# Designs tried in a protein design chat: miniprotein binders against p81326. Part 166

Target 1, 226 residues: p81326
Amino acid sequence: MLHFGGFIMEINHISKILEKEREEYIRNKVEEYLKQGFSKDDAVNKANQSWRTYIGHRIQDVIYNLLKKFLKDSGLKVTTDKALNNRNLPEELDKVKRLIAINYGEYLFLPDADVIVYKVENNDIKIIAIISVKNSFRERRFETTYWKLKLKESPVTSHIKVFLATPDKDNEISYKCPNGKPKKMRIILEYELDGIYFLKEDFEETEKAKHFGKIVEDIIEISKKL

## First folded at step 17 (miniprotein)

Design N47
Fold by OpenDDE base, second read of step 17:
Structure N47 (fold): chain B 226 residues (1-226), chain A 83 residues (1-83)
Amino acid sequence: as target 1 above (226 residues)
Amino acid sequence: SEEEEKIRRLLLKAYLLLWEAELLAEKGDYEEAIKKLEEAVKLLEEALKIAKELGNEELIKEVEYLLKLVKELIEEIKKKLEE
């Protein structure tokens, strides 16, 4: 049994911890781009863009590691789409890759799956959940929703839960109707996905919108039903 | 209780150190990562002591779990240092 009392509070600081590196990162990247012959303005813009990508990956890595650690005792396994993006895969991961693939007729493509949770029983692999990690929603706002819908179209993948995990630093989806105005993105994501998990406290909680601290328990519960 | 709150504060600090250590380890700063984790262990040991004194089984289990995670990470990083 996972005890998350303290963990629930601590995860809220993930963005703060990672943002400590921003100034140094930006400075270094600016210098790098200047050396490459970019103007100062271009260098700054590129550095900021690089940071957004970098911080997104870092948050993903942290979430992956957390899930891996907290799900370990339950016998559940965790991987990533990056790990699956190899020609030579171990048998287990090759099976995982095939079980999350989406059919486009002549082609099979993988959904964006930042984190994949699965179990192995009697040499059979069951995919439990895919977690998409988003730091911001400036780009590809409904990408996760698209993949959820595509996964539902096949009996092979229809059971796979799709979750979104986000610190939502800019409060893009933290509330459904702030100031009486509906947040389209929040409403659609909450409707289409199996859950949204916030790495923060300041959000509107619903049946599907929960604190990230609940994700481990939810995944374990789902795994028991498969 | 005040003691429970103290435990929670210690846990918070330990988790933060854990995350910092993981970030450091990703950068290859293994020695500094280990130092952070060792500090986390100290905090958690204090928390565990208090939890046991209170007889709070839930908090005991929580602290013990985190201690396990931190110790495992220390061992993982130590192995990387030896490579």
Scores: ipSAE 0.027, ipTM 0.310, lowest interface PAE 6.2, mean pLDDT 86
Fold by ESMFold2-Fast, scan of step 17:
Structure N47 (fold): chain B 226 residues (1-226), chain A 83 residues (1-83)
Amino acid sequence: as target 1 above (226 residues)
Amino acid sequence: SEEEEKIRRLLLKAYLLLWEAELLAEKGDYEEAIKKLEEAVKLLEEALKIAKELGNEELIKEVEYLLKLVKELIEEIKKKLEE
């Protein structure tokens, strides 16, 4: 693991990078499918399907690495649900896993926690936040709210903040109707969750719905209260 | 200007390559990380040429600073490979 010796990567640049990466990816995939003998419409559809799979991994990696980099100096640690599902866990990560697990009688399950922020003080682990990353809301629209409601049921997990992070490029939850009211999905997500962080520049902020650039400051502030 | 837009497009591509190189280096893929950084150097050298032709001192300074950082990072990763 290397650090870039003072190189600063801005959130606005990352949003533009992801947009440019999408354009290049789609163009290249359309050309590949056309060479394979697919029609233009089929090639475009297949390229878009391929991008949805690709970007799902990319946006999670981006958010994980940004939070790891910018929270390090505040003594905060970052991990992923993928890391917690490894068979051979370090003792620290095993403790993290146990502190976010949800009880279903005889069974314990992890929430859909793409990124997990925690701190270690005097050999005690405190979970600060779980971040669910969604590139689109076409399927599993309210899964994050389900996990938030389950976490609230236990005194062990009720303090954990649950955030949604999304570029929302299709304006599924950042759009307002002509009468100025938010869409039903936005109202429900904002009400039930502790915050929504948008990876886009053109955005109207509220107390709970903010630009992604605010997430580092918010997490640090929450950690001081725990 | 159109030339300033081209410089900003080259800078965005260079930042993407830096980000990809950081991810690769964290995974231990040092050879691929170096390849991404060397590609970034080429884009930054093109951006620097255009910025100098425009006489835009702020863009020249920004590109030169980033180019220096990328070259230093390449040397740092090469030392890791030699270990």
Scores: ipSAE 0.000, ipTM 0.131, lowest interface PAE 15.1, mean pLDDT 75

Design N48
Fold by OpenDDE base, second read of step 17:
Structure N48 (fold): chain B 226 residues (1-226), chain A 83 residues (1-83)
Amino acid sequence: as target 1 above (226 residues)
Amino acid sequence: SEEEEKIKMLLFKAFLLLFEAEDLAEKGDYEEAIKKLEEAVKLLEEALKIAKELGNEELIKEVEYLLKLVKELIEEIKKKLEE
């Protein structure tokens, strides 16, 4: 356990580690797109877009695996929205899917739920938290906030905690008022969400904005209150 | 130090591979799990080399412990693959 504690702190390296793969990844993708008949400029643009998607998934996978590992001993389970995107789900996951669904009248839709933490007690499933993982905030800046607000609208989902996990590579939300100017995105996200967890050390810590290393403890504590 | 940071990075990478391997093994993808773990071993061996060069006994012990765990997991998965 002691070794794993240190490991969580080292999660700060995740962005650096993944970025080292960028050059090779881009090169390979450019070559692939050129073979498909794209121009050089188009190939480069597509490769960069592919990289953004790729690195996002990699970070998500890391966080998923970490949470799965560290929450296991507490009897908590972890899944993903991808795992729920199946017509033939095991009963347990089907229940999870239904318990996070948002009502739009004639339709039920799932929130963006990169990681879903839940517990099973006496054959009943309780959703504890949804973790949205974002590498950057270039697009859909308040999407996580939207889902949090939508989840609050139903007594079925209102208890679900919504967390954001990010390395915030571009320092878009690391500080509230850098240079005396309020960062709208940080302020709104921190206000609306249940917590922001940074995969880095250089950020303004608050009650809701914490290092990712605290997320396991926080989730366990929340789970005990449900 | 820069060397210590390198060790920490290698350890972190190895842990990531370990977690991926465990997930793969749970899904029954034993061959790919073993490949991930073998890569982790290589990273840990590099970390161990650096730790020994630094004479950092604490890091040496940590890396050796992780190496042992990873190797044991490889053997466990290999047994499952043979079943």
Scores: ipSAE 0.336, ipTM 0.702, lowest interface PAE 1.6, mean pLDDT 90
Fold by ESMFold2-Fast, scan of step 17:
Structure N48 (fold): chain B 226 residues (1-226), chain A 83 residues (1-83)
Amino acid sequence: as target 1 above (226 residues)
Amino acid sequence: SEEEEKIKMLLFKAFLLLFEAEDLAEKGDYEEAIKKLEEAVKLLEEALKIAKELGNEELIKEVEYLLKLVKELIEEIKKKLEE
């Protein structure tokens, strides 16, 4: 296995890395669209729209890979919502899927669980946490909160921790204001969820709103209690 | 400093390539895994150059350690290709 020592502290700088990637991505896409005959303004707009889609998947992949790498020595396994939606599921993932499903009468649906952390002990699967990854809060702002509330309704899923991970580039739920109250969205998310992990440096940390670099240690501690 | 920030960017990019390479190796895609690791080596060598210019002993040590591990991993995967 690879071991990174002091670089673990830099995980919370993911947002800066992705911002540098953005500059290169947009430049390349603008050039591509210009070659296709689009105007400069149209090329820039199309490149920005393309980036929004790309970055969402990129952040999710980064978080998945980081958690998979850092949690495996603790006996923890990581999967994704995308993996659970495959037609031919391995037995282990089929069990994971069933343990996070929400009951709607005659039907079962999966929550918005971009990344799922679980452990296998004596052939029993225990779901530790699900992580919702949000690049922006323009749409579906409280979706993660809805799924948290639904999971709490069942004895099977009520123990599952629900986390939000976000760069919050537009400072929609993170800002440094010691004497001021946060916005309604931040208050609700922090109250209902088990934690918010920011992929950025500048924000007011609380017991539940932390730098992303703390997520690995938090998940390991939670798993020891299950 | 701006130079230290650049080192951190390079290290993080190399880190992501290492994870991607490990996933590819687990799937048996050894050639693609080696390609990713060789890209990581280039980024780490750039980071090492900057760290040495800064004279930051801790960063030099960390980058050299990581470079050694990556190069060893490349050799291990190359041996699997020869099987």
Scores: ipSAE 0.000, ipTM 0.141, lowest interface PAE 16.0, mean pLDDT 76

Design N49
Fold by ESMFold2-Fast, scan of step 17:
Structure N49 (fold): chain B 226 residues (1-226), chain A 104 residues (1-104)
Amino acid sequence: as target 1 above (226 residues)
Amino acid sequence: SEEEKKIEELLKKAEELLQKAYELLLEAEELAKKGDYEEAIKKLEEAVELLKEAVKLLEEALKIAKELGNEELIKKVEELLLEAEWLLLFAKLLIRRIKEKLEE
């Protein structure tokens, strides 16, 4: 017997919270920006931009919970970069953190990995994939590719798949130019990354650019080969 | 305005489609709990088609709202579009999981 889990409940819960708190959030941010000396119109516009950023973080949380639920049946575990930055880290997560760290000479840094998928077999931890979640490409468009290129440089991390998950609402990477050619950003991201998973229908699927619904099966298949 | 009325009409139709799709997802969940996987898939595929249409209507509404420069309407449409996109993703993922189960 399959059960669908709390995914619909989580979407409804998020929606109801956002509806309830939207006016309060906007009111508080407008007040904050007015205190900083912005005009009323500028304060409202900035508050609205702040709200758009906030809702983007909720998308990350939903992806994490969805992957955690649907990968559990395959013996795969899911964590987040937020969890790995906790002061008191469990031994298993401390080991995960060490296995994704990137060497900059005397310094070790974590990649910007919103969601991390790993498995535990025979007392060994293997990192399967890192998923970067981008609600928009306004800024820092190639951070995910930078981290992929750095991970490739080490034998410890070179096997780790790096995926991008995005609704791409502004059609920055899912849209083709009128002449049928992909945009430069799409070409670079698809070339450098192991996969792009879109939270939308209106795009041409390729071997690497797929609907987000395919991510679970792809991760499971990768895991079987490790 | 004329454009605002068009947005309201698109949003009303999209909300109706979202509600129908949500009901189909709940029916599919009950069918899957009972082991009626093939019927569950049929309900989910029906939900997918309704959600695709909802997304299409919401994308049209978003385009008009952006042309008007109405920040309040843009945000309302974006929130519904996010909900529709997540339900669509959820339905497709469930179809894949049930098909995997049937293939075992």
Scores: ipSAE 0.000, ipTM 0.149, lowest interface PAE 15.3, mean pLDDT 76
Fold by OpenDDE base, second read of step 17:
Structure N49 (fold): chain B 226 residues (1-226), chain A 104 residues (1-104)
Amino acid sequence: as target 1 above (226 residues)
Amino acid sequence: SEEEKKIEELLKKAEELLQKAYELLLEAEELAKKGDYEEAIKKLEEAVELLKEAVKLLEEALKIAKELGNEELIKKVEELLLEAEWLLLFAKLLIRRIKEKLEE
């Protein structure tokens, strides 16, 4: 049995757990939108859209909390891009923010970084990895790859690993060539990113495409080389 | 407020139970590695009971938080509830896996 690995392997069921809340959530949102004057059909559609956003955030929160917990013993720290959006940042987080910023000439912008893993050694901060969490790929399919490429352009950020974590609910990138037909999105994401981690069992495993249960080990291994 | 204090008390108790349950899960894993499957199952069953209690406490906390309309507390409780439910499921799955192994 895998110590921390066994616990993380069961993340496959997180979607099922969260889906238990769906019925109540939808009912409440439909009622809310009806009170706002929307038609029944519009209210249902809006509620479903709201749920997709909500569940995406919940999955992100779960992944953040898991990584924070499992990386703690290794001395690694975890934060989020949301935490970095504050005007008054602690010194440590201000440094983290600066170390992941992308230069656009007159402006510095942060990549989409749902989870940021870093270490503090001798009062120096080293960014280890950025994890993008996506529940579905309906929109902005290659946004994570864009940020990876941008991070590579600077010697300050070129070492930062970029990972994608997804349950891939719609089975969009689980297989490279289902039925002999290449899945462009899977192939490109796997090629451009440092790794894809699936919160499910039914996927094509490769060197870069792994179960989410492997992400902690991989991050720790990377951290030792920095 | 008094209600907020009640939520914090419930959360504290739930977190303690979750921590104990997690420790039991770790012990069970070590026992299973050594081949002590029966004792591992006992630890997991104990963890299941603690987790059921934690879920109950968290559900009560969630109810109060929703009544207060405190979104921050709601979120915090929901996160812990999700953790508890996941640990509970995990414990049950481990029990099943060990039992299946014993039947081989």
Scores: ipSAE 0.021, ipTM 0.395, lowest interface PAE 4.9, mean pLDDT 88

Design N5
Fold by ESMFold2-Fast, scan of step 17:
Structure N5 (fold): chain B 226 residues (1-226), chain A 83 residues (1-83)
Amino acid sequence: as target 1 above (226 residues)
Amino acid sequence: SEEEKKIEELLEKAYELLLEAEELAKKGDYEEAIKKLEEAVKLLEEALKIAKELGNEELALEVEWLLLFVKLLIRRIKEKLEE
């Protein structure tokens, strides 16, 4: 943690930003649907349904904004896969995209990089870490592991740290079996990934499985070695 | 609704406790800061329970995010205090 007082102030600011963002999001979506010819009641209902879909991505946005603010003073930059999928990319982001893309012969695909941390030194871009944010695992259990293994295949991307950030509300990877052994999925994810950061309190920490609050310090330390 | 008003009151009290904890932490009073943050946790847990009972998933998500973040702050301060 960079500064305790700064963390508390950011909580207050982020909560107010989310509240205002909801108000503005609903307002904008209502206007959008009204322009499409929907009634006022239908526009409001559709805007609320759209917001409920957006809610699923809010944790990703919170993590992005938190990292962006706390890493700024360390000279580190943060972007998202959403930003990299824009049609017209700034030169810097276009370079970031090329440095994390995985080659499948005639095709290039981005890994599951919800949040990307990089630095710029002497006009050279160095990718520090990619963070996959999973609110639930369901059918996507080993997706992050697959991308980690693919990135290891190239000297260009093999240094990139791959982290998983998750609330794990369903105890899919934080629960231990009655004999004290972790579940198979937890064992595999912890073995293959560079770290797992939990947005929950009730789990046993290891060298690789930590509370989310440690991610800023860890990323800064990694960046100093690159 | 009356329940949403109660959640707003709980959130406002929690934010006041967070500000008090910040002032204590600036002075190096980490143990007292933790006490204020733990009091905020209790208020946020009550707010979360009410939000879930109302079926207001949006409000529940807001409260749950803040609750998780406060718990992470407590953990980090406790780790520093134990050094």
Scores: ipSAE 0.000, ipTM 0.233, lowest interface PAE 11.6, mean pLDDT 76
Fold by OpenDDE base, second read of step 17:
Structure N5 (fold): chain B 226 residues (1-226), chain A 83 residues (1-83)
Amino acid sequence: as target 1 above (226 residues)
Amino acid sequence: SEEEKKIEELLEKAYELLLEAEELAKKGDYEEAIKKLEEAVKLLEEALKIAKELGNEELALEVEWLLLFVKLLIRRIKEKLEE
């Protein structure tokens, strides 16, 4: 077991690390938008939105690279939905794309799949898991749940595990019943998804809600059963 | 591209060094851990240079993030050595 303990521990602070850059980033973006002719209020709002997008991509990239590395020795492969958006895909990725597609009658659409884990055995591709990466739950709170349910509707995709990875910086889903009040979003996400993995220490651990450090082991274990 | 492959190779090596550094740090060998991380910084700086030269902003951002992370690790280990 690659004792990624120190690295994993550091990843718990990813949000804090990135937030240190926020003030400078916002300032620069505000100036940029002001130069484009936006009002001060609009510039600030756009800058904040840009920051959320920026941080989201950075966290996604980190998780992707971590999974890619840690799963490599197990023979598992990792890709992203972005990589699948190309018109000219290698045969392997084209197969991956088809195996995660959701049927809408005349159309096939891909679920949001920030990270896709799959294995190749005897020239057959098996999709193991899709990991959705969310920095915050301000928007599209149940999008991942929607895709999980859609994937369950087909025997082709029903076996695919759907995980959520999040630092949950605002403690939106870290606890089920803070102050005796149920957090609906935590409860629903935990119920509907195959797992929630936290890039932090301060969360309520359950069978499905775990530290991100356990995701590699869980994926490998799932892969052995496919 | 050949350049993209080079960046990937550099990133892989940097990650290996990170893992080695972690193991060293766990053993209390912080000085050697820092050396590994500093080597990783060099690899990442090279990767960043190549990414920027290619105009691949996405890859550049990825490398920049990892670079910041490694630098943070170095700082944290140094802080432990001063305690």
Scores: ipSAE 0.031, ipTM 0.383, lowest interface PAE 5.0, mean pLDDT 86

Design N50
Fold by ESMFold2-Fast, scan of step 17:
Structure N50 (fold): chain B 226 residues (1-226), chain A 104 residues (1-104)
Amino acid sequence: as target 1 above (226 residues)
Amino acid sequence: SEEEKKIEELLKKAEELLQKAYELLLEAEELAKKGDYEEAIKKLEEAVELLKEAVKLLEEALKIAKELGNEELIKKVEELLDYAEFLLMLAKYLIKRIKEKLEE
């Protein structure tokens, strides 16, 4: 059977989650601010401000849930850097954390990996890919590239694919210059990263710059080669 | 303002299109469960057209909201636009996957 029924179920869940999260978040934040002594109008205004920050993380959660659902039947598992930063980790996630951490002398840091794909075979863990999710490129535009270059330096992590997922609504890296060439930022990101997946229609696809819908099949194919 | 009223009209139309597209996605799921992949694709392609129209309306609403500098409207439009774009991406991906299986 195709994974089609699972995709539609996920759409239904995402739709209901988004509606519930907005409604619940605003209600809870209004109550929270009212308890802190703010007026009703101020509480509503502050709740709306807080929601704007929260909504920025929604697309990361959507991508995480989509990948988790559709990679599971391929023997692939999905986690987040937020989950890996918890104090009490299951043994499996502790191993994932250790396999992706970067050594800076006395310190170990996790890359800025919003979503992490790995597999488990006979208690051996292989990291397949990390996915950085960027809603805008206003600042820290090359952060994903920095982590890719750091991961390449170690034989433990050099095989890990580093992907960028982005709507690129402001055409910061999908726009072509008048002479038909991509912008400098697009050229650099595409050269250094293993793939860019756009959550938009209007861009020129290349071997490494693709529509987001291709990410699941690409990850599965990469996993088969490991 | 008159511009705020225009945004509300665009949002209302976009929300109606999103609801219809969502219902088509659910109908496509039932068809796929029955093995009617060709009909499922037809419903998904109809959803894609509705979602494309919703995105266009929401992009117009976002432009007006930004010109007004109304942060609350900008947020509301951006939320719906993100959702519409995500559903559009998923619908297109499902069409591609079903077509690939039919070609095997």
Scores: ipSAE 0.000, ipTM 0.173, lowest interface PAE 15.1, mean pLDDT 76
Fold by OpenDDE base, second read of step 17:
Order: sequence, then C-alpha cells, then structure tokens
Structure N50 (fold): chain B 226 residues (1-226), chain A 104 residues (1-104)
Amino acid sequence: as target 1 above (226 residues)
Amino acid sequence: SEEEKKIEELLKKAEELLQKAYELLLEAEELAKKGDYEEAIKKLEEAVELLKEAVKLLEEALKIAKELGNEELIKKVEELLDYAEFLLMLAKYLIKRIKEKLEE
C-alpha cells in the first residue's frame, strides 16, 4: 500500500512540475510573441491561450510522472513510446523497444504506448504493462484493443498487460448499460483489455474497470507473477 | 462573436477557479505533511467545490463551442475540462486516503 506520505509527495511532485512548467512555458511563449511584434498584453494573452492547448498533453505527462514515481519504490521502471523513437537509444531502452515491437513481416512497428512499465532482473528486461491514455474516444475508439490483440499474437509479447486510462469526459464508457441500453464501446473495451482505469469518480466499477488510484497496486501485483 | 466572447469569459472564470483549487491542494499537502489531516481535508473539500464549479462552467462553454462548430474552441475547452476533472478526481482521492489513514 502506498503510504500516504508517498502519495502526497507524488501529488506535490505533479503540482510542482505543473506549476514550474506553466511558468516556464508562459515565459518562453511571452518572449516568443514579443519577438514576433506583439504587445506585452497580447503576448501574455496568447501565451495563456497556448498553455490551455498544452494541458491535454500535460495530462498524459502527469500520468506518466505519477506512475514513474509510484512504481519506483517497487523497482519498476517507466518509459514512453516517444522516448523509444529516438535514433540513439541507451541499451536498456533499445531492449524495451524490441520487446514491445509487433511483427508485420518485413517491418516491426511499436504499439501506441503512452506509458510502458518494465522491470530489470539479472540484466533481463521484462515488459509488464502498456498504458494508453485517452481524454476522449472521438477517434480510433478501438485502437488500444487492436494493439492488445496484436500483442497477444506473439509469445514474446502475449504476457504484456494493456490498460486504458481515461477521464472519460463524455461518459462514453463510464457505464455498461445506462438506461438499460448496452454501451458497446465499454463492453468491448472491458472485455478485450486487461483493465480500464478512470480518472473520475462517476463510473460503474467492475473487476476490470477501476479508479486510476488502483493502477499502481495492480501493476505491482502483475509484476510479481512475471 | 458574442458567443465566442461568452466562451472566453467562462474559460477565464474556470481558470481562476482551477488556480485557487490548485493552491488549496498545495496547502492541504503541507498540512498533511505536518500531520494536520483534519485541516487538510477541509482544504481539499473546498478545492472540490471550486473544481465542481469550474467543471460546470467548462461544460457550458463546451456546449456553446459545439453549437458554433468551432473545432479549435471545442478542443481548447475539452483540454481544460480534462484538467479540471483530473484535479477533482485527485482531490477526492486524497480525501479518501486521508480518511482511511485516520481510521487506521
């Protein structure tokens, strides 16, 4: 169980990062807009607008940082697909990249993996979980499911758990049968994925559909079985 | 347009609430570190109320943006709404965790 102190530190870390990033982001954007010839007031306003657009990406970063922090004490490591897209990878990350790659014959492609959780034991890397972060389901509703199915096709990747983390702002998958009508997307995602974690309180909880606060415990438990 | 101005006003108000709520979360953390869990909960509960109001304002803004068909504004509002909902979830979760600790 994450001690409250650890959780607070993690929240503090998120808060401090967000605040620090905001200040730096605003400062840099203001400077950029001033160089473009905008007035100080216009530059500040435009910078604030730009920051609002940046928040969507920041949620993904927050989740990444939370997981990285919470899992550190368990000896688990966290990376992202973006980090793996670099040409010059450290040996460890190069191995991680190879262990999540999906075979398409002549080509290897990476699944969409906003967050990748792995462990290093005796110089061997084991991939534990991939977490997809989605704010909305407007596009590519079953993309995460596709990648889960593809990962199952190989003995190299079949053990990798695939989780979805979402605030589900439009209540597209929060309930299975609202008003007695089945929500196809919720049912399919819950069936095909290893878990759905909600960044909200108003949802139908099941064995696979949980509050995001449970994701760390679940990942640690999985890691012990590998 | 008048509708666009209304969206911007709602966004401005929501951002102010989000900032205040964030400050309360920070205060609550400091209180919890000192062992002042009851006061921390009070700060978090206040933050929850501000965040609920922010969500409400953003939902209204989103409705207007969708009516206008302005994809840029829709995206902007949705991103801020996602952030607001995240903070709200976080605040509620912290309250729950503190309460659980007090029962231990």
Scores: ipSAE 0.015, ipTM 0.255, lowest interface PAE 7.3, mean pLDDT 85

